# Miniprotein binders against Glycerophosphodiester phosphodiesterase GDPD5 (GDPD5): the designs that were tried, part 28

Target 1, 371 residues: Glycerophosphodiester phosphodiesterase GDPD5 (GDPD5), of Arabidopsis thaliana (Mouse-ear cress) (q9c907)
Amino acid sequence: RTLHPLPVKGPKTVKLQLQTSRPYNIAHRGSNGEIPEETTAAYLKAIEEGTDFIETDILSSKDGVLICFHDCILDETTNVASHKEFADRKRTYDVQGFNITGFFTFDFTLKELKQLRIKQRYAFRDQQYNGMYPIITFEEFLTIARDAPRVVGIYPEIKNPVLMNQHVKWPGGKKFEDKVVETLKKYGYGGSYLSKKWLKKPLFIQSFAPTSLVYISNLTDSPKVLLIDDVTMPTQDTNQTYAEITSDAYFEYIKQYVVGIGPWKDTIVPVNNNYVLAPTDLVKRAHAHNLQVHPYTYRNEHEFLHYNFSQDPYKEYDYWINEIGVDGLFTDFTGSLHNFQEWTSPLPDTSKSPRQLLSQIASLVLPYAKA
Short names: E, the ipSAE of ESMFold2; O, the ipSAE of OpenDDE; V2, 0.75 times the mean of E and O plus 0.25 times the DockQ between their complexes.

## First folded at step 20 (miniprotein)

Design ac (from w4 with T101D; at its last look DockQ between E and O 0.79; V2 from the best seeds 0.00; counts 0 for: pae E 5.1 > 1.5)
Fold by ESMFold2, look of step 20:
Structure ac (fold): chain B 371 residues (1-371), chain A 103 residues (1-103)
Amino acid sequence: as target 1 above (371 residues)
Amino acid sequence: SPEEVRKLKEEIKRLEDEAKELLRRAMYLRYFLGEYWLVMKVRELLRKLEQLIDEIKRLAEEAEKTGNEDLIKQAEELIREAEKLLDEIRKLVEEAQKILDES
């Protein structure tokens, strides 16, 4: 079938700036409640749905190319097992003190990784898009944000840096962290939080590894966020406990390098028998040290919602935004959070909404292929 | 008696070792499944098991100090409860592993 070209250029559109007046909507791996995680389609959907930031996890290929991918192994979210030409590539490595067996990202070149297709992580999510989308590079991710019809921030995670630095070598003695920062600078990212440069190209650099964040503080003034895992998980690089890294002393230390923390939401508000309990003082203490709090992960499905919210994600958003007072939310469901915020804390109507802008542009570039 | 206390200490060690292994397996599964409900249930039960093991240790230590045989009987009953909890945790971990292998 022969398609006539659609114009790439549409009507001139005023680029809507990043909002900073309400908690950030952070599209965790894209709008992955609907479309498989870490794909172009998931990120474009999140932008259409009104996200403030698109969020990714950065790992490396064998040949040192930065890719957007969450697990150190390809097994769970790709069709790698169906590729018989790769059957002998399964390996076992030590990852944070655990022996993990699988198809590791750093055992495949980018060319090999591009042959794979992404699938949904959870069987109860929509399976219709499985096998449709390839793994994308970090540079491809950056172009999605750059080419958006409004200002959209990015939220890259330096993922598994100890593992990456053990198994991938970059020229000139460079580290994984160096490659990530160099790529960001290549695309014009920089500037301290809320600076003019930052507002033009918004960015948070996140990691579970404190030493990676301290290291890159010598390379960039871009805002950094320390991710915090379950109370049972020590830091991968420094072997520090949850208690150590959430202490007031540690907050006083780490605030020199980060603007916020990204804790797992269950460590802020504990859960028992699927009921949320009284909140800890973590958010209050972080705020007392001038640290933002962006918890993960808000998911709409009944498998994740607690009984206190009557299986209503809007009750969960109201609780976390208005009672707990978080500064941003990592969500798999960009659209539902956006709708909640538009209803409860609308932005001024001085220009077209992000959805209106995307709708106008989509009408000029609609694909002829089924989707 | 000293032999009964020694046997309690051996049982406590066995419970601790298995709880540590199940925690290791749960963290492995959490890396891939995140907050999947089976993983969260395993985590909840492991917390309850730790509390139960701590109580068994307290009873055994007091029985050693006082020679009170009723405390030994109480510890033995809690060991039976801990074994039932361990069996439930093992089954849930295996079910979560199957979900990971099949997904």
Scores: ipSAE 0.197, ipTM 0.639, lowest interface PAE 5.1, mean pLDDT 87
Fold by OpenDDE base, look of step 20:
Parts: sequence; structure tokens; C-alpha cells
Structure ac (fold): chain B 371 residues (1-371), chain A 103 residues (1-103)
Amino acid sequence: as target 1 above (371 residues)
Amino acid sequence: SPEEVRKLKEEIKRLEDEAKELLRRAMYLRYFLGEYWLVMKVRELLRKLEQLIDEIKRLAEEAEKTGNEDLIKQAEELIREAEKLLDEIRKLVEEAQKILDES
């Protein structure tokens, strides 16, 4: 009987670590510029294209399963309207003071949602992948990050927590926020920003809901980010104005719970007639309070790229990285940002000793530790 | 005249009510379309409209106090500018709604 040699478990090749020497490349809903948003394929493409983080929106199904899906309704980015068996599921609910009519995610079981297929949000994007991919669960998303060939960070949004807690009920009186944090813990996420635990599984938890971020601060030591909407939008849970939540007094309050802010880029640098104006002091003030700034969303298309940049996304990246000084960029085109960063700020050779990595981490934290 | 000032106040209220509805529609469209340039342009025009409405209010109050007929004529001119701005906003909101409905 030939003893087949047990496959020598080759040395566990240490996965390439997260970069910390340049602003974070954050794949907003994956490479959604190329592939329909929040699909397995969009996330795999973003990982291939060199993203630091994959970003996702968390909602719930009717049966309380966490899904990756941006809109509270299925109408825009799915084929739900083609499913005659679901025609009677159209509802109207109050969402942030608006009567929204559509096919709400929480009116469908996960099994029903898994029958749908995703399409591109914008008609001017590549449509070739429409109808190919299903909605994924947050657990499926966490497996994509786990199974990646390198360390990839995750950036989940606790989306519409007020609405989710109104329409979905979990056993034992658990909130939507509890379910998100429990799921992250199940996959071994946690530890403070830049901790040894965090560097193994990088994570930012984001939300537009300040109360949700404060609530989860007691549940996890993982870094949080306050998302900030347009100047016309109140907060979802506290009904605070943009001016209130971007004030120095509010930054002193919220920095106890969050490591940064995620503003809409066009509120940091106002726009008139599709031209950028003079930047606000928002980034400088956030940095003075030791808050990172991760603006959203950078996009290559004519419909989004302001005229100052001459249809060159590299001019936009250069402006935001080198003139505005942001700490990360949410982009629909993670490959474009990656190529810009490899050209302008190449990562130091992986031959760097653990001491050199520590010195780089220290250099990133030092601007935030001296204030 | 007191009657001309009353008419200005009625027109101000109409402009405010229409601006408020267009803002509500623009905010709704933004929620679904995300960071779309059309919605950003609607917001810019709405800010200009609010400034016009505030100036029309100021002129109407000053006309009520002083009886100056030139302030009424200035307010009426700004109302015509506000109406053109409302028409531009309506068109943009309708274009944005069409994009959402065709998606």
C-alpha cells in the first residue's frame, strides 16, 4: 500500500497586509462603475483592482437576514418588476419624512430576494452584467473578504437603522445594530483602529445615524465613521442640521465614539455650475479634532466629474489627496484610484522589516496623536 | 397701497409653498439617484430662490412701513425672476424624475 505522502502544508504564506502609507482606496459598493453594485463579482473585481476596503450597505430581509443592498426598495437596481408573483408586495412607508412607494427589502424573505437579479443603477454604465448576479447576504460579503488572496478591509454601513428597527423584529428584542455587531464578531472582527487585531481584519463601521454609532460604541471597540449627508439633510435619528453635526462642538462630542467622518465631497468643496469652488475648512477642522476624513463618492463619468478636472479622474484624485488632504476616498472606480496611487505613491517594497512597518504606522498616527 | 402689499404677501406665500414642494421632490430624487449632478443643480437653484424670496419679503415689509411704491416695483421684478427660477427647477426635477422612472 503506497503511503501517499500527506501534502506538506506549505508554510502558511502570510497574506499581504493592508497598506497604511497612503489614503485608503475604498471600493464604494465594489467596482460598481464596471459591475452592478454590491454583487460578489463587483467585490471580487475591486479586490483584483487593488482596493484597500470593500464598502457595503447593510439592510434586512423580512426574516431578519442581513443583506448587502443600498436602496430601501428593490425597484431601481433589481428585476423585481418582472416578477409577477411579487406585484402585490408594493407598499408605501414613511422613510425619513418621505412617503416612499416601492418593493421594500423587509417585505421579502431572503429566499424571495435571492430570486431577484441586480442591474446597473446608471444607464450610461456597462449593462453587460445586468441580471447575472443575485443579492448577497452580509455573511457572504464577510466570506469574500476572508477568502481574499490578501488582507482586504471591510466598510459596512448600518443603513436606515430607524426604518429597519421599525419594520424588522429580531428574537430577544435585539436591534438591527446588535445583529450587525454580532455578525461582525462571529467573523472575528474587532479591536481598536490600527491594533494588531484590527490589522488582521481591517474594519470601519459607518452610519448616517449618530445614535446608532453611540449605541454600538458599547458593543465593539472597532472604529466607527459618521457619514454626513448633504447640507439640506437632517440626521436620520437626531434631526440635527449639517451645520450642527459639522460644528467644532459636535466634533468634540462625536470623537469619543468615531475615528472619522465620511462627508459628501461636494459639501467639503462646494460646486457651482459643475465647477468646484474654494474648499471649506471642514477637513482642517476635522483633522484638528483628530478625525479622519473619508469623502464620498469619486466617479469617472462625465455626469459626476466636475469640469475643473477636464474629464481626468487623476486630476480629481491629485486635488483631493494632495491639496485637500483626505485620509480615504470612496470610489466607484477603485482600479483608477489604485493606478493613480501606484504611479504617484507606490507602496514600499514588502521587504520592509516589522520595524519599518511600525514606523510607517507611527507616522500615520502621529498627526492625530499630536493634536 | 395696503392692497399692493397684500398681493405681494400672497405671491410670497405661493413662491414659498412651491419652493418647499420642489425641495421635497429634489430630496426624494436625491435619495434614489444618489449624487447625481441634476439634483445638485436643483439644490443650487433652490438656494438662489430662497435668497430671492427673502429679499422680496424684506422689500414688502419695507414698503408696508414706508409706503414707497418703488419698493413694490422692485419686489414685483424679483417675483418675476423667482418664477423663472421655479420653472427651471420644475424642469430639472421632472428630468430627474424621468431618469428614476426609466431606470
Scores: ipSAE 0.025, ipTM 0.460, lowest interface PAE 3.5, mean pLDDT 88
ESMFold2 (binder alone), look of step 20: mean pLDDT 86; pTM 0.839

Design ad (from w4 with M40R; at its last read DockQ between E and O 0.72; V2 from the best seeds 0.00; counts 0 for: pae E 4.2 > 1.5)
Fold by OpenDDE base, fold request of step 21:
Structure ad (fold): chain B 371 residues (1-371), chain A 103 residues (1-103)
Amino acid sequence: as target 1 above (371 residues)
Amino acid sequence: SPEEVRKLKEEIKRLEDEAKELLRRAMYLRYFLGEYWLVRKVRELLRKLEQLIDEIKRLAEEAEKTGNEDLIKQAEELIREAEKLLDEIRKLVEEAQKILTES
């Protein structure tokens, strides 16, 4: 009887860990600069390009399934208008005091949403991937992160929670926020920032709704980030002004619930005639309160890049990382930021044993020791 | 005159109501277009308009307190600049709205 060799459990290839030594590269809706936003392909591309986190917007279907989709309506980034069977689903709702007319995600079942295909938001981007990919569920997104060849963080937004709780109802009287946190827990997310549990499954939960972040603080120990819109925008749920939610008094309050803020970059550094002005003290104040700052959104294109940077995204990254001192960057172009970071702030080669490092140092010194 | 100050207050209110509606439209456009240059430009001009309206209000209030007719004339000049700025913002908002409707 030939003893079949026991399958040598090859050394469990330890997945490369999340870096924590440089500002986070956050793939805003995936690598959506090249691939349609919030698609499986955009997230896989961002992972390949070296992102630290994949970011996604969480909304709901009519049947209460959490989906990855930015807009409250399907009109701009899907082919919904080509589906004649859905023409009667167009509705008008009040959304934060605005009448929005369109195909709302919560007016469609997941099965109906899965018939649609995503397109690029901007006509000046590559259109080659338009119509190829469906809307994904939040569970599909969590599976992408789980199955990645390395440890990849996730950055889900609890998007429009007021609207979702108005139009979607879950069994047992559960809120939208409950459903998001339950789904994260189902996939084994949790633990405080930089805990051993968190480092295995990195997560930030973000929202423009401070009440939602406060609410989920009782549900999970996962780190939260308060998103901050423009200076003219009130909060979605509390109707607070920009000046109020960026005050030192509010930072002292909100730091109990969040580990950072995600402001719009043009509020940190004001712009006039497409030139950046003198920076505000917002980053310095946030840091003084032990809040991280993860601004949005960095983009390579002329339509977005301010004239100070001479059409060079690396000049923008250098300014924001080294002069402003941000802790992470939401970017549509993960690969560009990754290449900049590998050039300017290469990660320590943790693959080399102390003996290999010593042998390398010795090989560098030995030529000079024989002179 | 008290009547000129009343007219200024009515014109200020009109400018505020129009600015508020344009801000509403700009917020809608920003939600869907994001940080697109045209939307950013609209928001920049809306901030300039808000500052201009605040200065007109200040002049009208000071004219009401002092009876200084030169402050009324200055406020009326700034109202004309605010109206030009509103017209520019309206055109840009309409242009941005076409981008959404043609996509």
Scores: ipSAE 0.511, ipTM 0.767, lowest interface PAE 1.4, mean pLDDT 91
Fold by ESMFold2, fold request of step 21:
Structure ad (fold): chain B 371 residues (1-371), chain A 103 residues (1-103)
Amino acid sequence: as target 1 above (371 residues)
Amino acid sequence: SPEEVRKLKEEIKRLEDEAKELLRRAMYLRYFLGEYWLVRKVRELLRKLEQLIDEIKRLAEEAEKTGNEDLIKQAEELIREAEKLLDEIRKLVEEAQKILTES
């Protein structure tokens, strides 16, 4: 691997701490509304834009190296198809009961994966950065957070653990979940939610697989979040229904292992013909069990923004933060959410210079602009 | 008649095969687009199509047992409704596909 020039060293003083007074700004795969997902550049942009947490999906290479990548196949967000030397590497595997054909991450070594370049997932996003950035490892992701000029949390997902454990082996009989926790501990992560140790290196570990979260509870006290799929999709590992895992009885059970849930926002507030309807009681019931709610995914484009919000993402943020009362938002548009929060719930400015104060004033006047 | 029942069974098989292919495409799009309301709409319509196909099968089986030509006529009407629903689903799947970046 080529060594890059060393980054500019951070300040010698204590870093600005994570805010905990307003809902968390969670940079879903980085600032991927602007820069291709799960790349160094997307994460650095999110940190610059004021995110509280950078979020990633953890999968594995053939040789057992943890990588930051969302899809089990490389097809949709990389240039793998243009690499004719890999043309015979397409495979078909069962993924959550469905056959998927493509170039799977675990069929390639890290060295082979590093030859690929990332592209934007959506045609209506800025395409100018396609082909510029490689896949990064989980360790590279951790160094981005460590080297940030302020305290920035991380939000790794243990993704497709059943699939990963079927296709990748680690030494000593370890499995995918062990490797993820081992790597986090190597970089000094630990501590229960809001503990002193957690506040210095903030972390949420997320998964759609309840058994993975229960398993790692024996390995780490770091806070965990149960991701929840659509109402028709059972859990990938236990085959439990949505109704079952969102029941009061299940919340009472799972709260001993998790601090929150991460449901798809359209299951909290149902949608008909791209209009949001009356909200369910899911957030209120989760809160009654002392579970945080961090829904996914807030996207500013008209293809995703429901018609009730009149093409104004700030109306969506206002609705979800102030009416629904969520505790964090998975956003593709870090800057947009940060501008809204600086506009409506600014942090104390005891350390701000006159120039920083002027930028805050500009944010209060221009709700569509970046801060 | 026996030939009309045979034609119904052929149409039922075709509808089932097309519905299964559209379901495969919808689940593929859901995986890569994430949770997206248009893909959720497609899945809702596919469930309605499956229910309609099951009803057509029931009518065809009863028509074969009884020789009742009114049941054949009813099944043929429901096949036309299933075709319209199939066309709607296909259009929505193609619309959702367009939002992925081309390779």
Scores: ipSAE 0.312, ipTM 0.679, lowest interface PAE 3.8, mean pLDDT 88
ESMFold2, look of step 20: ipSAE 0.174; ipTM 0.606
ESMFold2 (binder alone), look of step 20: mean pLDDT 85; pTM 0.833
OpenDDE base, look of step 20: ipSAE 0.447; ipTM 0.732
ESMFold2, fold request of step 21: ipSAE 0.106, 0.245; ipTM 0.540, 0.639
ESMFold2 (binder alone), fold request of step 21: mean pLDDT 86, 86, 86; pTM 0.843, 0.847, 0.848
OpenDDE base, fold request of step 21: ipSAE 0.489, 0.383; ipTM 0.776, 0.701
ESMFold2, last read: ipSAE 0.210, 0.281, 0.271; ipTM 0.613, 0.655, 0.654
ESMFold2 (binder alone), last read: mean pLDDT 86, 86, 86; pTM 0.848, 0.837, 0.848
OpenDDE base, last read: ipSAE 0.434, 0.444, 0.362; ipTM 0.735, 0.735, 0.709

Design ae (from w4 with G34D; at its last look DockQ between E and O 0.31; V2 from the best seeds 0.00; counts 0 for: pae E 11.1 > 1.5, pTM E .631 < .8)
Fold by OpenDDE base, look of step 20:
Structure ae (fold): chain B 371 residues (1-371), chain A 103 residues (1-103)
Amino acid sequence: as target 1 above (371 residues)
Amino acid sequence: SPEEVRKLKEEIKRLEDEAKELLRRAMYLRYFLDEYWLVMKVRELLRKLEQLIDEIKRLAEEAEKTGNEDLIKQAEELIREAEKLLDEIRKLVEEAQKILTES
């Protein structure tokens, strides 16, 4: 009996690494401009379109399963209203001093949530994928990133941690934040920013809740980002104003726990009559404190693209990358940003010798070193 | 008259209270609906409303000091403009709330 040689597992083709030479392309809820947000299809599309990171919002089901879903309520982006069996699940809760009525994610088991289907948030977007895809778990999302043909980063938000900890209880007195970090560790995430461990599994953990970011700093060495809401919004947990959390004193404090900030773009560059005004000093100050700036959200549609950009998203990208100098962009249109970056800032050819790469880097830096 | 100035102060307070409630509702809608465009528009209108309220306050204080009835008429005209802004803001907030209720 001829022993057929076991097929020599060909050399594990090393997956293409994450780029670190240009601002990060961050697929905000996936390619949600084209496909309903936070679906498997939206994330697969964003990976195909060349995103550096896939971004997701983490909430919980009633049974304490972490899900990828943005809204605390199911009303707007799901078909929950069509499910007569769930009509009695509509509730009113106090959320940050507001009475909210809706179908809250934590009032449904994962099995119940998996019966729903996602639709586009905006009526002016492509509706062809409405009702096709279910809500996914955070573990399913982590599997998408793992199974990607290249190294893809992940950007999970610890969303509404105060509300989640009020309404969901985990065995052993674990918090929502514990469950998020434990899940990330289970999938082998960790290591400081740009460490060899991180470059194999890129990760930013984001939150609007400073106390949650401080809390998880003791649980993981993974880089964190402080999300910053509108100028009128206090922080969820500390009740601090926008002015307080964007102060130089607060940047000196928070840089101990975070590697950057994620501000709303229209707070960095104020808008009036749908035109951008003079930029604030926020990016310059953040950079002076060694904080990265990853603004949200860039969108191609007329409803979102300010008039000074002439309905050309490439003008917005050029402004934010080259004039404002941001370190990453949250976009609903990953493919548009990718095409802009490939045209204006193509990645170094990996076929080039280390000397050719160094000469190319030197040629890119030399114009700025003479100013 | 002192009574006309008192009426202006009552109307100023009404406008401030309504503006505060509409801002609260808009902030709520943004927090839940990710409707940043709505809040941008509401905030722009609220900034215009605040400027009108500040000018109405100035006119009322100057009318109280001088007894000039023309300042009262100017304040009453600005109150009518402020009410139009409040109605526009209210309509935007109600349109956004319909998205939550018709789902």
Scores: ipSAE 0.350, ipTM 0.710, lowest interface PAE 1.7, mean pLDDT 89
Fold by ESMFold2, look of step 20:
Structure ae (fold): chain B 371 residues (1-371), chain A 103 residues (1-103)
Amino acid sequence: as target 1 above (371 residues)
Amino acid sequence: SPEEVRKLKEEIKRLEDEAKELLRRAMYLRYFLDEYWLVMKVRELLRKLEQLIDEIKRLAEEAEKTGNEDLIKQAEELIREAEKLLDEIRKLVEEAQKILTES
């Protein structure tokens, strides 16, 4: 058959840009429903699966290197306990009023941490990759986004800043928040939400600690997101109640520092006996204050899906996107959310091969085909 | 009797107070250790407990209005069921706290 000529110029292609016309697909700790959390492989899988943002948690090593890791202790998601050379490194610390015993990240140098291997957090997830991947640094995480074949945003969380500042010292009197922002600037991140600079290197900086977000607002105009926990949990730094930090008065205050909130999804739509109830007005009120809402965490496993959705994650996505009206979703299952969005709200000029289309259709019907 | 109804109301308050405290402890453990499975299981059991407490309240209210001693006996049986649920929740939270106080 007929062959068309190739272009006369070399492939000086601009990367495919970040979409901003549908809710963000946020790869919570990477595609960690499939590959152990916070690893290069989990992030590369999420990028392959079409995520808008890769999301990480930032802690520190003993020698002040920023790492991608969720828990302040290594015990639950690494093989640290099997390393006999570290047997005497278990410690007990007061962590915000609780005595916690374990292998803390800040008691190990980066070199020591790199000897460890990551494992899945939940026994009902795929265990085949346990022990295959090391802890990565924040700089390694940033290079993953930089080197992606398309524009991929990043979504770093400043984790446990009180604890990190207690146990790690940086040169020049710098604190944990300073180090995070300095590292972002080193890699070219900056610019207010939707600015030209931001669109080239998209970023949200998240924290459960309002004072950390206020502090860094003097260091960077990068967009910030306030994470919000359960109705019973006060803020870790200011001891403010859920009722206070979700009040209209607080939204009017915090909107000068943040562009959105990241609430636990069960506080937006309460749950009883594994059934969702009527939603609260939280999303509507946040939107009235011009705050985005990016709830966490959307998980496909039967252990997490509510009975209203007939154990179908696509019904959950439809409910949260089209009925609740959220602006982004923290998901452990990047691919399933991407397939839902490509089928139901495709982007302009999106090309799909026959195989991609068949894969999308298969993903929409797989829960029904298992009968 | 009025004394039996008063005792039921006292037990309802005790059950509610402990349930709230156990939920707060589970949510705190989730925040530090990301023990979502723990929180999901504790919430499941607490929802069963809340339904049981609501039924105990209904029986206590009817017993107060009617003086029916059979309603008091039914409420006392449900209180024993509620205490079994609380014991299950305590054991689950206690296992998770092993990490916090390894000794």
Scores: ipSAE 0.000, ipTM 0.351, lowest interface PAE 11.1, mean pLDDT 85
ESMFold2 (binder alone), look of step 20: mean pLDDT 82; pTM 0.759

